# Designs tried in a protein design chat: VHH binders against q9uj72. Part 23

Target 1, 324 residues: q9uj72
Amino acid sequence: MFCGDYVQGTIFPAPNFNPIMDAQMLGGALQGFDCDKDMLINILTQRCNAQRMMIAEAYQSMYGRDLIGDMREQLSDHFKDVMAGLMYPPPLYDAHELWHAMKGVGTDENCLIEILASRTNGEIFQMREAYCLQYSNNLQEDIYSETSGHFRDTLMNLVQGTREEGYTDPAMAAQDAMVLWEACQQKTGEHKTMLQMILCNKSYQQLRLVFQEFQNISGQDMVDAINECYDGYFQELLVAIVLCVRDKPAYFAYRLYSAIHDFGFHNKTVIRILIARSEIDLLTIRKRYKERYGKSLFHDIRNFASGHYKKALLAICAGDAEDY
Below, E stands for the ipSAE of ESMFold2; O stands for the ipSAE of ESMFold2 at other seeds; V2 stands for 0.75 times the mean of E and O plus 0.25 times the DockQ between their complexes.

## First folded at step 7 (VHH; framework vhh_8dlx_2)

Design J2 (at its last look DockQ between E and O 0.68; V2 from the best seeds 0.00; counts 0 for: pae E 2.8 > 2)
Fold by ESMFold2 at other seeds, look of step 7:
Structure J2 (fold): chain B 324 residues (1-324), chain A 122 residues (1-122)
Amino acid sequence: as target 1 above (324 residues)
Amino acid sequence: EVQLVESGGGVVQPGRSLRLSCAASGFTFDDHAMHWVRQAPGKGLEWIGNIYKSGRTFYNPSLKSLVTISRDDSTNTLYLQMNSLRAEDTAIYYCAKGRSKTDFWRAYPDYWGKGTLVTVSS
């Protein structure tokens, strides 16, 4: 295995794409006192992000208006969040979500974990640039200010975006596994530092070898060991890293299931994952979801969401409606 | 088989009004949004507007004051009323229907007629 399982999203570039006509139809949908929400869904969930950017440019050129701004003015609640979120370039969407996770009193640690544990080096680099351009703030400094302890240290390492790529060394994997085992036994600040440095810095391919060696040495699964050894958001972040290394689509399926069932439908998390993964691996996430939980993601969204919000989520989840 | 047949085109003098019709068959007409789209010679497609069963209409903001779309579900007919025609209204006018999926998928046009030519000249 050199790339892992093949993954697939649900949203693809539309054939015969006409950004001018799309912009005209969106202009009609957003003009006046009433809004054609079905048209918004039909267009924006059926174009890839690059095509949505071209639509926004055409809209501005023809009408002198900001499409995202017009949607925020006309729309409300979670439907607004879905439709506006689709219009963000991916790095800016990550930056937007992190900014709002940290703004004000309290921090949405699960948002920080979900984004920073799962993104590639390139994605992290681009989200830091987008964060700086949009908010005139340094993402690393904001994370440092809003978090503490080994949780902070681990996030700070992840946000550097410097994970080793494509490297494997079986002898080093055994050594790394021994370091992880010792860190679970001793739990000193230095051992926690060594543990998170391995998890944050080694390549995914190397970490899979490390996790196998850890099982051989300790007789324990890595996630079980972390759950027994650590607590709080540090533990949750370490688990998220391990899960993303093993099977990133399964990690997101777990997050979606929790957001739908454990929190009484945590809208922000569902919206974020569906949008962020729609062109990457959302179809694979759907497969993992059904394999793990017995019911499809589509079924669960239908049962817990309503109105145009539900229709938008289902359209992203299904992709082109003609596929289902 | 879906069919959309436009009629009412032809040569018309500037300043006059014209009413185009579109006869629809082969689908449940009142379950779909219906559209008018036009293409002037040498130009790209221009969306004019749409109408739902409820009578709700949405128009290209550039054309809103110039046109009126209506439908008659008892005769499966879509109409476009154009007033004060100008030379720039010369185009092929297409009737289109929204998608044949669920209600929220019935908005975007998925089938076009052959069109009817309107020439505004003398």
Scores: ipSAE 0.537, ipTM 0.855, lowest interface PAE 2.3, mean pLDDT 88
Fold by ESMFold2, look of step 7:
Structure J2 (fold): chain B 324 residues (1-324), chain A 122 residues (1-122)
Amino acid sequence: as target 1 above (324 residues)
Amino acid sequence: EVQLVESGGGVVQPGRSLRLSCAASGFTFDDHAMHWVRQAPGKGLEWIGNIYKSGRTFYNPSLKSLVTISRDDSTNTLYLQMNSLRAEDTAIYYCAKGRSKTDFWRAYPDYWGKGTLVTVSS
């Protein structure tokens, strides 16, 4: 009776894959002064991450060199960020982005929100391991030291990677909705704690029931209620959780639209989302983007990016010039 | 439709030079990157290099000093010049076409000729 929604990426395992020839062509492309940037794009955006790892291994075996290192030497600016980013295993890419979001003075809270609100239990577990191995630091400790208040508490719950799975209980959903309603009314520290515990710990399926019951009780949409009741990064994080529960591809479409149109083209956010979602749901994200905003993601990238950087982003997006 | 016909192969003595040709038809030759690839007996495919419409060339680092690729867009012909041939250069040599101008991946080879055999021996 229920028509399920399929999610799909834009990058798939290439058929007839030959990592040795790919590595040879990359070796030719990265020689001397005259980098063949088109070849880099044509190979690296057209292989899945697992295949890219095999290419890097073949490159090292044949030439005694680190492919990522050679690309960093030959490439610059945002194009370098795209090409290097494609070469990270997914857990390490998440760890890399979180590390740089917290390194130095200040914190990129929007990066923390985007990654931690959207990743599954398994993805969070793997990124914690990658973070520890790569940086010799504990991800949870770094989040704790770089954040504060209920924003910190919510991130700390998400980073545990222990969201409930597989249960729906309509009676409990009604109780949880009442707790959320009261939290919006009373706004005490204890109510905020209960609110974020529900949002972080209940399964996606249960939370959809909770949000339906919240609408029944309050007459308000959950996102609208959160926006009216709270502010700052805590509010933004709660909204991100709700949006990811409802329609994760639509959340990423919203993030991309904001990154492209709010205060100029925010390159790091666009790069991060395109790479991280390319094998998961980027095609579905494109669909949601066009449905919600009228213009395609491909069109907006084409109009705001330039050069080989633009070409790489468009190759990952995998649309054509006629996609609005 | 698309045709790539290699020629110029045969038996050659070590130390000599050899020029291979590839006659192309059935597509707009000057809109495509062109490649040479070879396969030695009992071994996998080895990419030799490519050439773009602009004349820019890129070579397998292992072969860079030994080969020169050129193209004549007026005759739709791709060339491979090989110098100081060695027994290890014995292989079937293939001409390959890059994908169409409209693809994001226009440089990567997607169509292959039948190849021409080069044997370096006396």
Scores: ipSAE 0.458, ipTM 0.830, lowest interface PAE 2.8, mean pLDDT 89
ESMFold2 (binder alone), look of step 7: mean pLDDT 82; pTM 0.831

Design J3 (at its last look DockQ between E and O 0.94; V2 from the best seeds 0.00; counts 0 for: framework grips)
Fold by ESMFold2 at other seeds, look of step 13:
Structure J3 (fold): chain B 324 residues (1-324), chain A 122 residues (1-122)
Amino acid sequence: as target 1 above (324 residues)
Amino acid sequence: EVQLVESGGGVVQPGRSLRLSCAASGFTFDDHAMHWVRQAPGKGLEWIGNIYRSGRTFYNPSLSSLVTISRDDSTNTLYLQMNSLRAEDTAIYYCAKGRSKTDFWHAYPDYWGKGTLVTVSS
């Protein structure tokens, strides 16, 4: 147990958990000619991932069927993506999302950025293992082949999962800040390489010191400097790294706001963030969202999504009393 | 006060049929999903099925060929028809209700009756 750590999701282990009855009700919902979508939501969004795995096991034992497979057969569109996504173990969900971001002729760079800029060393290690086991492919090799330039180099560094942890050196922070400032001034390939190596490899605590020193040296905020100096997916990735170092829940709140308002409710992004953060910090993300944007995340989802898809998203998001 | 009172239990021979009733009071019956659940001696709870206010029904796949759930909103009564009864159908049978249709969690049961005993024996 880590007594000093404060992290709040929206989905917790259910008390009085009965996986056999849950599986029976899911069987009724899925194994007829009609589907009880409200029952799926009422059960699966109110169990933690570990409990969902026990339900899937009970379902298979009782009916000889694959719960995820039955849901994919009976459900469609974004509602299917939410309900199936809830059934993935977290490392496999990250691996699944990365695989589909790179599969085919296009690449979803924002998915790559969101996952790789935000995950801890342990999470990256576990998703690399899940990716290899599930797809018989090396995650690093796939990223290399699907991306290019300094964007690729930065992702390749992140996917190593070797960021320094807990280390701080205030004297070195001033030196690192000088390197970042010069990289914004001179923009050579070597400066870009040094910049991304600092951002990818230094601990979060060290980077906070570096960003303070950058402000002292330049008089400018690190994010503003990156936005003025660089462009494209390299710029977006660097900004994502800085934002995750400063306040990771606020980064995800920003991503959700952008997905809802700037992208016309980008379904993949909303689904991915709600599922992946539901047991980690989604409650904290909700607080940051409301503080920064004025309206609750619940309100915005309610206004723009529809049907059982909306109900599923709202069940994962949950709301404050005033939202209901 | 919410009340769910099951009746119609008793001793029945294998292969026969039996209809159970559940009289509901203390809430707006036609605004709630209703459920049947049973518990055989020494075993855990087994969900039988439900019926929504619209008349839609969903059944435990293990029991779907043996049971039919219906409701009469004019008399606030839930019914369970059981056919081709077997000794393993011996159990206490409970009715349960979901929350109001306006509740986000309306499909899942939130209140149980006291149950009625069904014994299937030769």
Scores: ipSAE 0.740, ipTM 0.925, lowest interface PAE 1.1, mean pLDDT 91
Fold by ESMFold2, look of step 9:
Structure J3 (fold): chain B 324 residues (1-324), chain A 122 residues (1-122)
Amino acid sequence: as target 1 above (324 residues)
Amino acid sequence: EVQLVESGGGVVQPGRSLRLSCAASGFTFDDHAMHWVRQAPGKGLEWIGNIYRSGRTFYNPSLSSLVTISRDDSTNTLYLQMNSLRAEDTAIYYCAKGRSKTDFWHAYPDYWGKGTLVTVSS
């Protein structure tokens, strides 16, 4: 079965941490009309999220002001989004990103896919709680109202946060693989429902067995089969689920590569992934990125962004030594 | 070897002004941001402010009306002007430097001087 991948982030607790002095330097950086953006980067990207919360508390205690609010007032554009985003507790950051993905005329389906296909049961429960507390809305109800069809049904399954964990049944894996194969052949609404229920509800360990049996039955890779059988956001969501089951850091590397190289230069996606994964697996994501695409993530970010926005992203990414 | 030597400390009466100096050697002074930090007896470190190579200054909002930081790159000297001194300003005052201008982390201090004691008393 699965064994042995080291996952690591790029941001760790700082040694010799002094939240009071950090808050004082941030106060100086944000005072007046002239902002010390390099100081903001040098402090906030070198503290873990827990330490950033202590800095925000010290800032409030010392100056009677909200650090996030002051940054939003003084900063603009994508740099603001990075610096403010670093100050959110992880569940609230997920909730914040989902809220903005769904509010307004359109819906950012790729944001919904990226978050809901990749988060663990615990992360989903925490983000639902944060969403309710922050926005006075039910996350599940908002997803239901903003999406439709099998795409919605799949997201609604994921947002329950009830995926089986740690369970395997090799005999059932063969049966599940046959169901997935039939779903690719017949493509009825009932088959699509059965397919998404397997992908959303079975444990990662069980799904890896299912994907192996699918290869045996069909001679085809599961992602290739989904791409041939389905289209639209439903297909993209199913692929995201499979990729996260196989190698979640590689999924995020793929998303970053697409966001950097796709038409439109998807800044929100890059910012979201770097912040959300910085303390979890961003170092591992960097390794997968270079292995798959030949250039380091650091190199591509350096060419993607400019100014202090670039500096902030590069600080979070923490590049390979060869990229200096 | 990097050295930062503070001077100008001593005993002063409340309400008076004082100018501290920091003589820098062992690095290219005009490539670095410089800082003043103080520590009152029994208290933690308190950041006073900084000055970049460009001359731009930033100050702890609690102290911004009382202090002025300047630098003279021709003499490799950092200055702290303090006005209307109070007993609460009694502290050891440290000069500190940031890393080189080309370092990502150039704004944050990486080296401290030994400090100079300022005592504000009658």
Scores: ipSAE 0.697, ipTM 0.916, lowest interface PAE 1.5, mean pLDDT 91
ESMFold2, look of step 7: ipSAE 0.682; ipTM 0.909
ESMFold2 (binder alone), look of step 7: mean pLDDT 81; pTM 0.831
ESMFold2 at other seeds, look of step 7: ipSAE 0.735; ipTM 0.924
ESMFold2, look of step 8: ipSAE 0.690; ipTM 0.914
ESMFold2 (binder alone), look of step 8: mean pLDDT 82; pTM 0.831
ESMFold2 at other seeds, look of step 8: ipSAE 0.728; ipTM 0.926
ESMFold2 (binder alone), look of step 9: mean pLDDT 82; pTM 0.834
ESMFold2 at other seeds, look of step 9: ipSAE 0.714; ipTM 0.919
ESMFold2, look of step 11: ipSAE 0.685; ipTM 0.912
ESMFold2 (binder alone), look of step 11: mean pLDDT 82; pTM 0.830
ESMFold2 at other seeds, look of step 11: ipSAE 0.702; ipTM 0.914
ESMFold2, look of step 13: ipSAE 0.650; ipTM 0.899
ESMFold2 (binder alone), look of step 13: mean pLDDT 82; pTM 0.835

## First folded at step 8 (VHH; framework vhh_8dlx_2)

Design K1 (at its last look DockQ between E and O 0.92; V2 from the best seeds 0.00; counts 0 for: pae E 2.02 > 2, framework grips)
Fold by ESMFold2, look of step 8:
Structure K1 (fold): chain B 324 residues (1-324), chain A 122 residues (1-122)
Amino acid sequence: as target 1 above (324 residues)
Amino acid sequence: EVQLVESGGGVVQPGRSLRLSCAASGFTFDDHAMHWVRQAPGKGLEWIGNIYRSGRTFYNPSLSSLVTISRDDSTNTLYLQMNSLRAEDTAIYYCAKGRSKTDFWHSYPDYWGKGTLVTVSS
């Protein structure tokens, strides 16, 4: 079977980078009552995160001010969320999003699912460290206190960041598939525990073998089986894990499509995905989106958002030639 | 062919004022944001400020009390008024243009002139 598609982002290191001049132009854009929002977009979306950190350092050195703070004072609504979000180092952005998903009344379970089901062991380790440093709290303890049941147990397993890597065993794949099939038939608490332990702990390579064997045993796709067997956030989390194992860019394309088209104006989901994936696989996500849904992500964002918020999202997304 | 030609530089005494000009040709001047940038000897580029087609101006906070940018779209000319000049203002002064008003990236400078030298001495 052909495997070899490389993932790619949409934001790259800028050539001829001058952080001092960038900081000066941002200072001008943020000075006084009037704000040059176009200049903010033209600079910050065209620098990689490492370059943005250098700009923030230059800004502080020259003006004695915090660039993120100044932007929050001058900007509002979703445009503020985009521009401020670009200034977070990736582990701290994940930590920031998780903190706000759990702080206050209620919990944003979809944010927890999206981040924890999709991040690698290394990314999870770095986000736990960032969470502790920034908030003086333990991420695992906060997840535990804000969630319950098998949903909690699955998140707690994922947040350990200890998924097996590189190991495959075809005989074990058949055994694991049988366990998953029994879990869909029996649906006891112990079967739910065995199911999530397999999905959270086995390597991506092994799980792909397991999913093929599951299809052979049951005649049913793994996602369809989970949808029939389970409900609620536990079911949604299990589906997210399976989709990320199969094709992580396609998972994010699905999440973006749902966020754009579902009732409720899911702006935070769109912003989070575009920022978090911009240097990792957002170009690949765009390709999956167009393949599956017929229209480009750029096109759908253009119809979803307005004003400078729209311009910022489109700058991060970028488009195919026909979009412009 | 895009051309930006700065003029009005020279040697001036500290405390005096100076007005620089930038003559633009080869593009539709009134469709573009315009910038002033300077480079002191041995230093990097320093952004002074810009002016949009609407007349909106934005300035480097370190320079905002000392400079004024204006434009005359009828003569395709950009101006920089500098007041209370100091020795530290000695630099080559460049004008720069942004992209077309219809470009997604219209605010960011994409072309620079050759510059004019201002020396603030004695």
Scores: ipSAE 0.605, ipTM 0.887, lowest interface PAE 2.0, mean pLDDT 91
Fold by ESMFold2 at other seeds, look of step 8:
Structure K1 (fold): chain B 324 residues (1-324), chain A 122 residues (1-122)
Amino acid sequence: as target 1 above (324 residues)
Amino acid sequence: EVQLVESGGGVVQPGRSLRLSCAASGFTFDDHAMHWVRQAPGKGLEWIGNIYRSGRTFYNPSLSSLVTISRDDSTNTLYLQMNSLRAEDTAIYYCAKGRSKTDFWHSYPDYWGKGTLVTVSS
């Protein structure tokens, strides 16, 4: 990371932070019938998550009330989802999104893919703990019961949070690439198992070597090979893993573009990605988005959303050069 | 050259009322939300409330029964009416302005006055 591109978010700790005064202004904004939604945005999108937790604590100490609860009572629709989402500690937000992706009839497989394919070992460990504490359920058991086939097997490997870290072995990379190539040629259940074990368990650094060797021996890009060999959510998950290994900000840019432009108004996906990546790599995601799609993320959000929902999303996105 | 000049402070007895004024200049007053903030001796800043161009007001829930904010856009003046003053209301009282109504961040204060001291003593 010291020699390559440095990833960067859009939300940083605010200087001269005063959680007590912030809590007072939020209290004023939320009292009575007429909510000051602009004030909510002006404060909560301009504090990092750790600072928002301190604001919530000050609010509870001062007024004896739950800030998230008060916001849910006063707000509605997608704006509520953004403002409430900002108030979750990151592991709990991941747990919350996974729970709701699997709750009830049906499953939001894209949410499972986006979270589990992209999170680090530490993030997965913390989200499993948060899931257990919040919902009194085991995340792995819920994934197992709500999914099936090789898709499930791959998610189950990812959710272990035991990907090898830092290790590279160029000779082994060539061997691993041969295994991936055979799996694309033969497509048996055993080959699918070998493929997912390599993609889920090898380090990012090792997988980059593997993908280069795959290109060398097959003449084909790994994503193209997976797209031609497999289908369904298994294929989508494998592609997500490869894209996250190569360029995680570009993966999220692709997901945002799809969510904004595909039919069905995928508001939950846009909200989830902007919140979850805001302190990690959302600025880098913005750069990848413009590089790849020609228009800025800010421009596309402006046309995607309206009202205070739009203002909140734009505040998290924090604009770009074309927008100023 | 934005200027906010608070006045009306002084020594008052508990239980009395006091009205503070803030004279504004150097900007288009009626395009901005205006705020009152105070700081008691040895304490942090405490937000009292604000008022928008429209006349909408929002108050710190701890103070909402004790204070009233108003504005006179024809004289560029912000007011704070305080009733039933208590010893804990002893503080420096600051006037603050938000950004222009067309600014994305228009609601949050971006400039403060120098304050006026109110001492509530018995």
Scores: ipSAE 0.658, ipTM 0.905, lowest interface PAE 1.7, mean pLDDT 91
ESMFold2 (binder alone), look of step 8: mean pLDDT 82; pTM 0.834

Design K2 (at its last look DockQ between E and O 0.87; V2 from the best seeds 0.00; counts 0 for: framework grips, grease 24.6 > 24.2)
Fold by ESMFold2 at other seeds, look of step 8:
Structure K2 (fold): chain B 324 residues (1-324), chain A 122 residues (1-122)
Amino acid sequence: as target 1 above (324 residues)
Amino acid sequence: EVQLVESGGGVVQPGRSLRLSCAASGFTFDDHAMHWVRQAPGKGLEWIGNIYRSGRYFYNPSLSSLVTISRDDSTNTLYLQMNSLRAEDTAIYYCAKGRSKTDFWHAYPDYWGKGTLVTVSS
């Protein structure tokens, strides 16, 4: 662990869980002329994903209907995206987000970066299988066709899901740091390839040693050096990898702050992070957010979103309206 | 102290109608969603439906043709009208309430009464 806070989510298994009664209340909320949106929020944000799957099964058993489908028919816009997103098993949610990031005109590179730079080997393996099952497409081939250059090469390395785990070698850390330093000086295609191979393939523990050695030999922080040396989505991806290695909750706090405060309407980014991290480290992300930005994530969501969409996001954030 | 007292249960013949009441006290009744829930012998809890302050209501799709929920905020009373009763409607019927309307979690039930027994027998 980091010699800091243990990571924690905001959504936990509910005690005294009754999936049959939950499914009945969702049936009432969705299968009439009116929709009880507050009931949807009160149930679905207060159950963990495993419990939501049991609710979906009970719903199908009792009513012969697909809960996600019924929600898509009754709901609209970002509120629909939140409620439907909560019902995806985590690997399928990642697959869903990657599919929509690449579908149609243009590519949402920030979505590709956020998912592929942050997921573990196991998560990547499961998302590739979910992608194939759901969309009848190969995730790696879709990434290859939708991206190019060293950005593509780096994503393709990450999507293999083959990062070394648990290994450290202090002597090799010094050599790896020299490679990173030379890549910032020379910037050849071969140096860029070696740089991304180190960042994508070495264990987190090894990379922390490498980053310390990089600072020792160069006098620079690794992120600052990458920002000086490179640009575009390749630079952003390399920075994302480094930030995830150093403090993944802080990386997500940074991404949330950017999504909320940038003038582009980045609803998909906020929704994706809150859902994907809700059972993993969203509480820790909230702490990093307040530490770095002064105001709570809860406060900033209040000003970012409205209506039932806002209520759903605030429920997942599970924070108070504390405003520092 | 919050109190929910159900009444109107008893033995009734199949095909008949029955009206249950729930007398509420100890909270501001008109600020809360109200629910009916039942439990048949040997079965789990079954949510029947709810009604909000506004009069909006939602019913379990399996029961929607059989039930009508109403509330009278002037008498702090919740009602369940059941029609065309069948033997399978034999159950203990519970009144339940949600939290205050201003609470984030106001829609979901958080307190139950003791229930009233309805027996449908020929």
Scores: ipSAE 0.750, ipTM 0.929, lowest interface PAE 1.1, mean pLDDT 91
Fold by ESMFold2, look of step 8:
Structure K2 (fold): chain B 324 residues (1-324), chain A 122 residues (1-122)
Amino acid sequence: as target 1 above (324 residues)
Amino acid sequence: EVQLVESGGGVVQPGRSLRLSCAASGFTFDDHAMHWVRQAPGKGLEWIGNIYRSGRYFYNPSLSSLVTISRDDSTNTLYLQMNSLRAEDTAIYYCAKGRSKTDFWHAYPDYWGKGTLVTVSS
């Protein structure tokens, strides 16, 4: 009945949803001298974001209290970050993560890349609105001030949220592929700008045609060519764009694997991806992870995280029967 | 074969106290969190509170001054003590259990008794 694979998350709207009883159980979990952390996990990871918003409203109505505030009072460290993150509407969560990626000394360029290379026009529009409302700052201005060079110019292009949708032109795909090939050979500022404009502005459909034509012209895979031609965060951002165009769940599987294995367990990245993709494609990401790396994402999280933090991550990730 | 049998319901006058019991069988009682839930006429389910094997307990903040939950693992019995009953406490009172303590989902109730009716009237 399906013509091909579909993407799927791990968190769905709960059947027989009762926000009032959920809020009562959360009240019991948070308002006494002890905190029932297992109850928090058992409820909040098993409701979709829209249902969590209804629970927060019920909690406020019943008790005159802010659910997120009560959780911040009772919880600490990475467990607090997971549970609080689940309570953010998706545009505000993206805004929150970008704000903290740029706040203070240094910049978390990988966070900027991950969010801006992967989000749709609609998601970027909503995220910019949430950023302005929450922080009284302009997202584009903050990116500009915290980054430089072609890396900045590429992020600034992405954050406009104006990628062409549904457009395809096979003749232009061949021409665009020639431009990309020349850009890898010449590496001038103008060539980098042309490459940026193609990768950031053409539709995903058109870019898949472009990448096929690039292979035809050069005999080389687009990612391999970028890796040979460029370096630094500009190169990493261009690769992220290509990977998201080709197979976005596989891109996130790669990011998770890197976050778990490459330089210690990078909590912020694991938390961000699990929450942000939980209702979109996290099940598909799990499949790509196991296909590529041989072990399930569930297994790797179990081995590297601990305590209620681990339990929360595993509840969001979910597993196959053999994982339990 | 899991059974949860509530008892102790009936008609009681406002201002009085009442103790409900829940007899559990068909599972290892002390491996499970236990809950009380009620449903008043024309209203939805209202969670009263729970108690874990360890003796840790959590109450609905709206009811915490009125209720005490306890368990006796030697007799596989869960108790609900209610004081200063009001007409709005009229409800069917249900005992519920969580899954095994080693299950991810052990805290959340997954099996319910048939309930016992408490009527608070003059």
Scores: ipSAE 0.754, ipTM 0.930, lowest interface PAE 1.1, mean pLDDT 92
ESMFold2 (binder alone), look of step 8: mean pLDDT 80; pTM 0.818

